VHH binders against EARP-interacting protein 1 (eipr-1). Designs and how they scored, part 9

Target 1, 362 residues: EARP-interacting protein 1 (eipr-1), of Caenorhabditis elegans (q9u1q0)
Amino acid sequence: MSECLMFGMDCEARCMTSMTADEENICFLVGTNNIKNDKNQVNKLFMDPEASRLMSKTFRHPAGEVRAIAAHPTKSTILATCTADFSSLGGTHSITIWNIEEDKRTLETVSRLPTEQVMSCLEWEPNSMKCAAMTPFRPEIQLLNMENGPEIVQNLKIPLENEEDEMFSATWSPHHDGNMLGVTGGRTAWCIDCRTDNEYLKIRDAHIHRTISMDFNPNLQHVIATCGDDGYVRIWDTRSTSSALTSLHPHAHWVWSVRFHPVHDQLLLTGGSDASVVLSCAQSVSSEQQIEFRDDEEEEEDDDLVEKLQDGQLERIDEHEDSVYACAWSSADPWTFASLSYDGRMIVSNVSRKHKYALMQL
Key: E = the ipSAE of ESMFold2; O = the ipSAE of OpenDDE; V2 = 0.75 times the mean of E and O plus 0.25 times the DockQ between their complexes.

## First folded at step 1 (VHH)

Design v9 (framework vhh_vobarilizumab_d1)
Fold by ESMFold2-Fast, scan of step 1:
Structure v9 (fold): chain B 362 residues (1-362), chain A 122 residues (1-122)
Amino acid sequence: as target 1 above (362 residues)
Amino acid sequence: EVQLVESGGGLVQPGGSLRLSCAASGFTFSNYAMAWYRQAPGKGRELVAGITSGGSTSYADSVKGRFTISRDNAKNTLYLQMNSLRPEDTAVYYCATRTYTVEYGSTTYDYWGQGTLVTVSS
C-alpha cells in the first residue's frame, strides 16, 4: 500500500459510506455510537488534494447514535441517518434527512420519520428517489420515498427460513433501474423484485450459519458475491445457484462487508472480525473472462505486458485492532478505499500500483 | 418482536445479595452481546456489566468483584448476581442488547427491558 492513512475516533463506530455525489474529493462519512448520547457525531473524512493527507470535519449528530448512514447519490449536502436516541428512557428511533452545513459544522434537520424499531441498514437507490431501510428483527424491507419524506411507500416481505433468523443486509442492484434489492438474513441471500414484492432468487445455505452481506457485480447482471460467518466470500451466478462459481477464504473469522470494485469486477474488498481488510481477486469470474470462443485471444499482445492476476488474496491490511464492519470504495478515485473498525479506527488505503497496472493493462 | 423481561429486583439491606434474571425473546439470543444497565432517578443510564456472544465479560469499576454477569443460551436468559450491595447500587436495572455487535464492545444498546427496581436500604 503506497498510502495507508489512519483516523481514530474516541468512541465506537459501525456505519460508513462514500460520498458518491463528490466526484472531485476523496470523501467518506462515518457515524458514531457514543456512550454519551449527546456526543454522537457524523465525521467527514477527506483527502487534502495538495497535501496527500487525511483531514476530518466533525458534525454534531443531534439525534443520538448513528446506526446507519446514506449519502445522497447526487447532492453532496444531503445525507440520511437511522438513529437511536437515548435521551429518553427506552430510546426513540428515527430515519432523518439532514442538510450538511459545512461552514457551521452542523447537521440541519430536513425531515424525520419516527420508527418503532432501530433500523440497521439504509441505502439510497441509484435513481435517488427512494431508500431501502431494514431492521434486524423483522423479515421485511421498508421502501421510503425520500423526495417528500422519509415516507414508507412499500413493505417488502422476506421469507425467512426460520422465524428467529436475523436480517443482516440490504443493497440495491446497480442494474434493474432501481427495481431489485439484494437481501441477506439467516443463512440465505435473496434478490427481490420491488415491483411485484416477489422473490426473484434465493440462495439457501450460502454460508454455514450467517450470510452477513452481499454485493452485485457492477458489470455482470447475473453475478453476486456473498460473505458470511465462515470467513468465506462466494461468487454466484444467479442463473445457476446449486454451487458457487468460486469460493475465496480471505478471513479467519466472520466477514462483515464485501464490496466489488465499482468498475473492475476482478477486485473485491472485505472486512472481518479478524481485524483485517483484504483485497481479493476474482479474475476467473470477472467480466474480463467473457471472451469470444474464436481464435481472437492470440491477437491480445497486451497480455504480455501485464502481470497475470490469479484468484485469491492480493493484499491484506492488518492495521485495525477490532472487527472491521464497513468497507467502501471512493467515488472520486477508483484506486482508493476506506475501512472502519468498531473501535472507531478508519483507514484509507490505495490499491498497489502493480495491481492498478495489471487491471489497466499498462 | 424483540422483548426483554427483567425479574429479581427488590428491597435488600446493605451487604445483602440479589440475583437478577432477564428472559429474552424475538431474536437469536446466542448471537448477540448482552448487558445490564442501571438508572437512578435523575441520572443517566450507566453500564454495569456486559457479556459477549462467546461469554467474555466486562464490568464497571464500581461493581467489579461484587457483581457477576452470566448467560444461559439454551434458556435465552441473562443473569446478574449482585453481592455486597451498597446504597449507591439503588437503581432500576435494565437488561439490554444491541443489533450491531456479537461481541461486547459498546456501552450503548438499542433494546431495553422494562426494568426491575433494586433498593438497598436499611
Scores: ipSAE 0.000, ipTM 0.311, lowest interface PAE 12.3, mean pLDDT 82

Design w1 (framework vhh_7w1s_2)
Fold by ESMFold2-Fast, scan of step 1:
Structure w1 (fold): chain B 362 residues (1-362), chain A 118 residues (1-118)
Amino acid sequence: as target 1 above (362 residues)
Amino acid sequence: QLQLVESGGGLVQAGGSMRLSCAASGSIFSIYMGWHRQAPGKQRELVAKITSGGTAYDDSVKGRFTISRDNTKNTVYLQMNSLKVEDTAVYYCAADLYDFWSGEYDYWGQGTQVTVSS
């Protein structure tokens, strides 16, 4: 089997998510940005049982471009999208919950909420059945009840430093019982407490001109990563934000996505406008690994490939030919990740056995 | 602030060629730029776009139209070959500040008329 598997879509795509509800099969959802509104689709990309090939099921997205996509946390047949539809005068935009119709290769509308602006971010909170939705053009996050919705239940105001600054990302903290969002806009990253409708923490000037995305450390409640248009990834202690704990420079251009490994917080996955995907190590600021976290199955196979991890670049994937906007770790295999470039190329990759063996020694 | 000014439109015979230019002025560079058109009695549609990573075209113009950019001149071009009567429309240049199509362009040109006669 090749370590990297590729699948090319016939049109541009920007949003991708892991099928978190499917813990048995490596599976990702990709939404398209086709110039023809009626030609947009959601592609379900999955690995065959032998993990040797990427397979695809294409589902018609009935109206407009897919600007954001979120998989239901526990139901593999349900997804939500943010849709931009310009077939009507002035445009028609929405957040829609879909049921996947496998036999017809279509998406069935469960519920739809019209929106005044195109939403560029849609993040499902895994325990509370809430989504966070965001447009780049307004400094606010809409919290939606997805169980009987989508229904707006709360608007969180973001205090931008400059009114002309744009919003870039929103993501849920895996800590804080679904009550904290990480948000980026302008040069700033915020941690917002949803209960008080107030900002919790902010890191001003995290990057030179734009702080584009962020992610929470899965093991350390007070550690976050940010990425920006300066090509850097910075890791912060939210209790002491005057300087970053460490800075990594994985890309020569804008970094669009940063994702901690869901278990091994030494590992960070990034995608950039330099058309690369980089797997980086932040060993010095990670939680300590114990012997019980060792992967004994791989040890005997790769005993001769022992290496210790150091902060910095572990691997670089240069097989994309356009900006890499989305990266995601698989929920079914801890060593598998996917990346999506704007030209519609998806690459599914595995962490090298060499690096897995090194992690087992930590 | 960014301003867009189109030029190069006019009357052309079917089968002919025409090149449209879009000059951008201002200190803010645009990562995403595109050409839209609106034919009589129809809605405005995107026909071609250019980003830092590449180009994309509507199926109706693939193989006939080419979008290109001169970053030194802050100018985007639309080269139209093998023109058809159905390509008759007002052509608009549009720009977005970010490296994605937001669905709502921040900046639009005034439009330039292209008329293709039989």
Scores: ipSAE 0.000, ipTM 0.222, lowest interface PAE 17.6, mean pLDDT 81

Design w2 (framework vhh_7w1s_2; at its last look DockQ between E and O 0.15; V2 from the best seeds 0.00; counts 0 for: pae E 12.0 > 2, unsure alone 56.1 < 65, placed apart)
Fold by OpenDDE, look of step 2:
Structure w2 (fold): chain B 362 residues (1-362), chain A 118 residues (1-118)
Amino acid sequence: as target 1 above (362 residues)
Amino acid sequence: QLQLVESGGGLVQAGGSMRLSCAASGFTFSRYMGWHRQAPGKQRELVAKISSGGTAYDDSVKGRFTISRDNTKNTVYLQMNSLKVEDTAVYYCAAEGYWDELGRPDYWGQGTQVTVSS
């Protein structure tokens, strides 16, 4: 079983991100979404290297609820949030860049872009000052230049299948030099080239009812994963999308997030509305070729035998008591990941030694 | 059309009781349902919430207010007992729908006035 550390926030929360700029420390940013504006905050969660405990630094978020959060790719003191202020009926919304004043325990506004509608997705491209922002209400993705404050530089039209369809997610490809965006809406997943606005990929009916999230395989340029309402994670070859390469069923309800491991692409992390986090293996469609291992049934008697990793569930975290809205791999430690449930519970977990060892023997 | 409609508000004497109702139309209540209130000059605050995890209350209303829901009627209720003058506010019904057909994550009613007189 994986070691789990838990931290309970004072407020509900939906969004988290790894602090990519800090490669030495295991750090995550979490935004809360409480109706009471003065209660909303950004929490910096980090592992105390000396005490092996999860610590938190809290920063007031004066712009209301945090609906999305993104870390600056290179500056650990800069973050951006999608905000929702419900002090008035209907709310006031923005994309805001903040400076973290750690000593003062405050967020200082660097720049703000008012938005007409609530943005529910904010993804910072890891290698540039570009962000992708998305609202469920419009069939478009806004590309923002964040260098001198949030500035809309492009609107990507998403050709939803139906007018009533909603947008769900946007994710940057680690490939294509920051020019490829994965998008989910309705039952469909897209890969869009931001330079041309052309569809590189379209997967219709990737899931039953809704396709909620997607991610790119970090090692294989032609491989993506999707998840949705049907509880499935499906892995696709972008060169032929008539059928999925493989399908995993890690959840009994909606899957809100899917993330490839940043190095070992046979591992996928998912969180869902069933309040569970699942570490799955998809080695059969990964970049890694596994050596023939002995059948698990024959090796149960020998503790020293390396278990063969097979497609399916490796680990499950059931300690959440509410829907898991977000999960993320640590940028500092590839064997550490975090999950966030709506009730504000954050769990930081490690891949089990058993599975780690199995992977390292490959 | 997606909407939350509150009812049951009005004028009541201190120590009295009142029951608020919120009926959802166009969608089914999801994980989170709650009542919030906003008094004049104050910020909107959570009063009570109900989810799959149970019920929660603000400390100021614990023991006096009870939130419940009827899924068959797609309605959430707030039973308010032992009302105080400080309970005077506009009460709002709220629901979290994740992503509904309209793509809205949060739903709010228009509010119902509750006035508690001394």
Scores: ipSAE 0.024, ipTM 0.408, lowest interface PAE 5.5, mean pLDDT 89
Fold by ESMFold2, look of step 2:
Structure w2 (fold): chain B 362 residues (1-362), chain A 118 residues (1-118)
Amino acid sequence: as target 1 above (362 residues)
Amino acid sequence: QLQLVESGGGLVQAGGSMRLSCAASGFTFSRYMGWHRQAPGKQRELVAKISSGGTAYDDSVKGRFTISRDNTKNTVYLQMNSLKVEDTAVYYCAAEGYWDELGRPDYWGQGTQVTVSS
């Protein structure tokens, strides 16, 4: 059964990331989109191990709205945001690296790169100082070296099929030594080798109008998941893109986020504009090994035989009351995940024991 | 049929007052509604914005303009007091779709002219 912990912020929020530098504690960062420009914050949300409850520390974000957030891969006191600051006419935008000032409860600027338009995606490659940034309004990905501040080192042109199409997301592949990005825009998903300006693989027409997000299977290097405005999640083999391997329909409206479980790749976490979070199973296209041995002695005792998981919905979280824009698995506990809705409600959940044991084959 | 319809514009003497209205039809309620303006030869700029989290104003209109909304009528109002010649512009009603919140208004009205005479 699932167990949920909730935390409510008093303003809108759209972006969340796990603190990847902290492998021992369940911890997430959430940035706000407060219309009152000087009231924007980054909240550090973490589990109190003794009390089993969700706690928060609030840090002032002096550069306006947080439109994207990324955690430093090895330093838990460093983070980056894409900012939209409306303290002046027309607003100003940046990618800024911050140091968390615990005593002042503020973020102090380490380095800042001004941008012409707001960036809505910021993805730090987990094993390097490489970062990808994107605006919906231009068919390009800016690759940054973050080591001495945000510095543009490469500009990847995305071959959108229609001029009016928007860009939605970028996601680093775990299989290519930090050299491959998954990118979504219009109705299409791309896998792009960052070392080669024009080499790409694409999946056209992945969703009816918008392919909003994607993720790479952690165990199968040619398998990806996409999600879109049709409420579907589709699983693809990039070697044979004429049709999806399977399609799941977890949501009644736009799906904003799709994430494979970091180990058990039959498990997919999604959040959507129907205010729900769904834990889905794609067993049929997973890397799961067949059970080569059955323990008849254990099966004859008082334990029920563990049912093999089937494709489709496993768990559904309906405690949100607004669009769920972000979902993330914990970096510290592989069975814990978080979801964030635009009204500032964050929910931390666990995979139920029944499904956890079925996935572990215990 | 999806439409934003502005009304209430026209000619007004400097120092005067005017109230603009924007009625939405065929829309599910949007997260943000607001007013933008475009003076001759200038880019369109945000004037005032309203959401469930409150209101925001451009510095040039703070204390003079007030934005409000009636959610039951899907209508947003802009009360404009102490008008200046610099406020002369086409005023556009804008809405961000509830389901497409990329920070740019998804839908615009056709605009209403406000002219402040000296």
Scores: ipSAE 0.000, ipTM 0.328, lowest interface PAE 12.0, mean pLDDT 82
Fold by ESMFold2-Fast, scan of step 1:
Structure w2 (fold): chain B 362 residues (1-362), chain A 118 residues (1-118)
Amino acid sequence: as target 1 above (362 residues)
Amino acid sequence: QLQLVESGGGLVQAGGSMRLSCAASGFTFSRYMGWHRQAPGKQRELVAKISSGGTAYDDSVKGRFTISRDNTKNTVYLQMNSLKVEDTAVYYCAAEGYWDELGRPDYWGQGTQVTVSS
């Protein structure tokens, strides 16, 4: 199907991000989970524009395992990591801002904030320059000033339905000027207004056992996607949360990552514990949808869909051999994406020509 | 589902030795395995941990206890030497899961009693 470029690391890895500050070159950052603290790395994977091949640069990560990674929105030489150093009995954990030293292949510490527990999520807000950080073990999101930090400036409390529930994800809304976070924990998804410390909306029981991740539709402010350990992806209208707008079942096992295409909201990229990456189409609920609700809506919707991409699976990548924890769209090329499985395998792929043509004709 | 079953507890004289075993069964792998203990009226505390990267111990047992793993048998051991009355506790085998936090393990054994007599 699609041509795939593969890069293998010598150890396990869970976190990956696109280098959004570089809008000209396809570039991704991957952090490793090597139990030997001094062997952990941040790998920069990028396309050589002259040779049309995947290149890598390895940087030593001296603070132990990389549990979360975030690229600076405007400075390609700065990144932040959430770290776990398990050389001691209980471990030591921190959030660290690094300068990339290209010539020495090293990460130089700019500043560090020790944390009481491992942090599993870290995301830069591009407008406000704040980061959101989250541990799975406390129902709170820490907002950090990264210009003078990392420095905690706000704690947002999340009202968990059950005390035993864990936190799974936090991500910034692209529609609220840095004032809204999407958060998942237990079976619930929240949209939290950062200005008032209040939940904006709540979707209880979005998935049967765990709601693992979520993403905001880039074009429709009221539309979000959630994914869970039931193998489903559900798309919701935040104005009417009693039932999902649509449900897709791309994976046989837990879905770890769900990402809307940054422009074409018909496309969803997912990775699962079934070792697959799936490109799905949600044409019926996209911003390019021409179908309107009617009194005979089901029959009319089916007729209209014959002229458009059908909802469901468009493409499956099965070259991974372990759980796919992370997926990311390229910031430099709209048709390129990357996926990362726990065994340290990264795959860079392109949307197939057939699907590109179908989308361009819509 | 990961299941942990401890064995090897019992009564031992101060200065003696005892070996605890923990057999793991199920399909979920663990990067870290360890032993917690809980003395009467106290909180559970992490005593020893093991990974492919090495071992670590609480200061109270360092030099006396040794943790080891047999990956073929999927079993973790705690060799306890020079036992003290203060080592009397229920010992729990533990495995971290998704988040790799052995201080907050996802999987626990049922516990095995170790009593050290003076």
Scores: ipSAE 0.205, ipTM 0.596, lowest interface PAE 4.1, mean pLDDT 84
ESMFold2 (binder alone), look of step 2: mean pLDDT 78; pTM 0.796

Design w3 (framework vhh_7w1s_2)
Fold by ESMFold2-Fast, scan of step 1:
Structure w3 (fold): chain B 362 residues (1-362), chain A 119 residues (1-119)
Amino acid sequence: as target 1 above (362 residues)
Amino acid sequence: QLQLVESGGGLVQAGGSMRLSCAASGRIFSSYMGWHRQAPGKQRELVAKITRGGTAYDDSVKGRFTISRDNTKNTVYLQMNSLKVEDTAVYYCAATDYEFLGSSEYDYWGQGTQVTVSS
């Protein structure tokens, strides 16, 4: 990759999100897990368009550690966090909605819901009315009204095969008008219909011991990706789950994050405990099945002008020094993505020029 | 993978001091280390934790216990001062690839070392 910008925080961090409400500026939010409770912060990292450099704004987070972070999909001044406040070691836990006060560099409390367990996942529904929240310690997803909330409006029970298994992730389908969640826990991935509180589908043994994350194909309603502790990413057709459509092995250790590109579903971004970020190609199962090279000058001499990318690794980023827990694509630039390792290092990267040309049909 | 071995336990008089050591061998995978304790008939509790830049303590030991890490030796210490009879417990060193808050959430555990505080 031709451009790689780094930002280091002085403490651990696990959660990062793209500011999807800002479609003009490359912008990410990172929450910290500083063991010094009063030193926790939300960092806003953004590109200076004129200087082509990464800038930061630091906001004090007055509720302690940030365990999950979600930017409002349409309002760039609103975010929500799942927090652990260690004024004492046992902590108090909450889900809080904040107003971002840019000029004061402060987060102002809009509303707060105390929780009995730390919550490790928080994601806004595509229609911006609800969030899904999850703790690793209970097989349930809490649906929260965020307009008058946070307020629990529904608890979705997940039928774990083993009650002692951890819950790992929850994410919204972009295809079901805010009515379907993808959930991972134990070895299993589920798609849950929120209207009926029933499983839509279940893949029991998606990975060897832990199915850690999943994502929905942005273009194909029936296609999902899962990642796990076996280092694999598997792409599934939800209409036929007896075997994966394809399996990719991007990491030598646990894969914590898998994200389809928001437009080019050939591209998958992953981060792992091997301290790497991998950009992979799943061409064979994508909505676009062919690539035409723009520099073909002997069209009549070449019988096949279409070349398909091979499934597998396109690029690998080895600049992290710890487990990469979070990856996100930019909403402002389709070729920019960010990754966060637990040591507090954030890296902003760009898809290489040669891969952009191969994917674009000019 | 990671193995944790505690040392330094034993018998001490109330008001005394003791230092526990936890030696980690194999690959260091976690940034979070903690000291837990379990008294007979009670639940295991987290008393101190350490990360790259800081430390935190349970209110029952704050001001009396100090956790520290020797980054050159991959060893974590628990310095215990002004010991009380109620500090009597088996002390466990633990490590995790995640930051969890409860005793059961740590991925790697030592075998434990007994600390007995006599009146």
Scores: ipSAE 0.011, ipTM 0.423, lowest interface PAE 9.3, mean pLDDT 83

Design w4 (framework vhh_7w1s_2)
Fold by ESMFold2-Fast, scan of step 1:
Structure w4 (fold): chain B 362 residues (1-362), chain A 118 residues (1-118)
Amino acid sequence: as target 1 above (362 residues)
Amino acid sequence: QLQLVESGGGLVQAGGSMRLSCAASGSTFSRYMGWHRQAPGKQRELVAKIYSGGTAYDDSVKGRFTISRDNTKNTVYLQMNSLKVEDTAVYYCARESWDYGLTPFDYWGQGTQVTVSS
């Protein structure tokens, strides 16, 4: 098995997600932005368990371009997309729940909600089965009932600092029982309490001109990461936001995606407009407790000591040829991740054994 | 306020060439500009786009049309070669408002008619 596996689509693509409902098979979904409206697809990329290679299944997406994609948290045959269908003047937009028909290689419509604006973000809350949807054009997040919908049940207003600012991302906190969203827009990151329709936290100047994405630490309730157009990733304690806990500079251009590892919060995966994917270590702000043998004066006699991780770059992937807009960790294998560049190139990679052993202290 | 004005359309014989221009006033171009067309009795389609990483074309025009920009003139061009009767349409230039390639085009010109005769 090689370290990196590549799959190329014949058109632009920007949205990708892991199939979180499938905990046995490494599987990712990618939606296309094909210039020819009727040729748009959802591609299912998965590992062949018998051949140790990346396989693909292509499904026609009959509603035009795929601007956002979300996998159902418990059913591997259900997905939702946000679409822009340019077969009509000005386009028509919708949020659609699809059933995956594996044998026919088709997506069958379960239900659809027409929208007034294109939605560029869609994320399924894993426990409550509600979705958060966002358009870059309005300072609001729409919360949707997905059980008998999609149906809008709540609109959360975001207090933009500048009326000309665009919205960039929305993501669910894995803490707070489905009641907290992280949102980015303009230069600002927010944590919004959905129950009170009120802001919990605001970081106004997280990045120089644009705070593009954010993610929650999976183990530490009060820790978040943000990324921006300055090439930086900043890690914050939400209880003390006057300065970041640490700042990392993994990219030479805009950082589009930042994702904590779902278990090992020392690891952050990022993708940027410099066409690179970077695996970074934030050891100093992670949940891992220092254990006393790390401070021992004498340790192993006959064996080499396992190298300990330091803050900064661990690994860099330079095999993409365009902006890397999406990154995702596998739900089936903790050491596998995927990245997608706008030219339609997807790369599936593994954390190197050296770094795994250092993290596991083997 | 951004205004997009197309020019350069007209009548041309099959096999001929034509260059369309789109001039911006009141603002500068974004990273993502496109040319759409609508033929009589048909829906509007995107035929070419230009973005920071390159260009993309519909299969029906690939190898015949070239999209380019001149940032000093705030103008986007569509060079159309080897024109076919089926290229007859109103051509619209459009700008993507978010400037990131994620959103549809929401600033449109008034359109320019291109008629290709056999």
Scores: ipSAE 0.006, ipTM 0.341, lowest interface PAE 9.2, mean pLDDT 82

Design w5 (framework vhh_7w1s_2)
Fold by ESMFold2-Fast, scan of step 1:
Structure w5 (fold): chain B 362 residues (1-362), chain A 118 residues (1-118)
Amino acid sequence: as target 1 above (362 residues)
Amino acid sequence: QLQLVESGGGLVQAGGSMRLSCAASGFIFSSYMGWHRQAPGKQRELVAKISRGGTAYDDSVKGRFTISRDNTKNTVYLQMNSLKVEDTAVYYCAVGEDFYSSTWEDYWGQGTQVTVSS
């Protein structure tokens, strides 16, 4: 792997997102969980295109700890956070929409919704402009109108197998025009139809004790990935969930994040409690492999000399020193990704040149 | 029902050390656990927290206090070294039953007094 760029914060951090509205510059937002309530920040990390250097801008976050962060899909000056403000006993919690004031290095409140519980997940749906918000403490996903909000427009009930189970993640399907959410809690992964509040799909035993995150294949509507406390990533056909299409074992401990590459669905990025980031290949179940099989392997065998990726681990980053909670692909450069560990270390990395060329058939 | 039993408080001289213990019945090892303190006339503040993902400390105690846990005994410890008069407070153990929790309202110990003299 090429040299990684590293940024360290003076405190713990759990949430990070790519700034998808900026398609020109590699840009990530990171929120802090500083135990000193008034010292919390949102850090904007971006590449200087002329100098090829990682730059940082720090913005005061005036509402305490940042527990979740989401960038506006089309406006690079707007972000939303889920906050825990411990300036008073018991804390106050909210979902807040902010304007980024670059010159002042400040976040200015656009609007705020107080919440009864801290929210640990916030994801903006790019087509419908709704957000999904989740607390680990209730088996519910709140759908928010963000144009005249935040305003709760719907509560989706999640039928947990055990009421003691925790909720772990919620993410939007890219294939259903804002009408389907992927949700994980306990050992289960769900696909929920937002129009009818009904589950479309349930995978009950995806992982040993906790199914921690999931992601949708960007090219194949019926394919999802899950990750869990067993260190595995499993890829599923939603039409046949009795067994996974494939199982990968990238980590020695809990896997907190799994993200398909936004175009090349051979690639999966994961972060775990073993303090590693792993770039894995699922070539055999990718959309590219199915096309190659039809064209090359059914009636033609001359492709034996072409470089091909093998299922399994491609790259491993061991530069983190704590649990890696968040991973994200860049929206501006398809070969750049970022990872965040709890100790406040962020690493920006590139897919190795040899893997890029194998994927591009070069 | 989750119950927290604190022990180890008392009187100690400045520069000394003290170890607080918090035994939890019904503890889930992936939960956030922490120590808060409240000095006379001040608001309760978080001092240290521990989760499966790591530990965090207030700047005033970094390098002096260490939080640790024994999952076998369902016990969390706060080792306090180089104590200062300003560390005098009632220390509270708190448990969030959820790995992502930053809230401490649902499960509090009774508190244990730490008094640092001189």
Scores: ipSAE 0.006, ipTM 0.332, lowest interface PAE 10.2, mean pLDDT 82

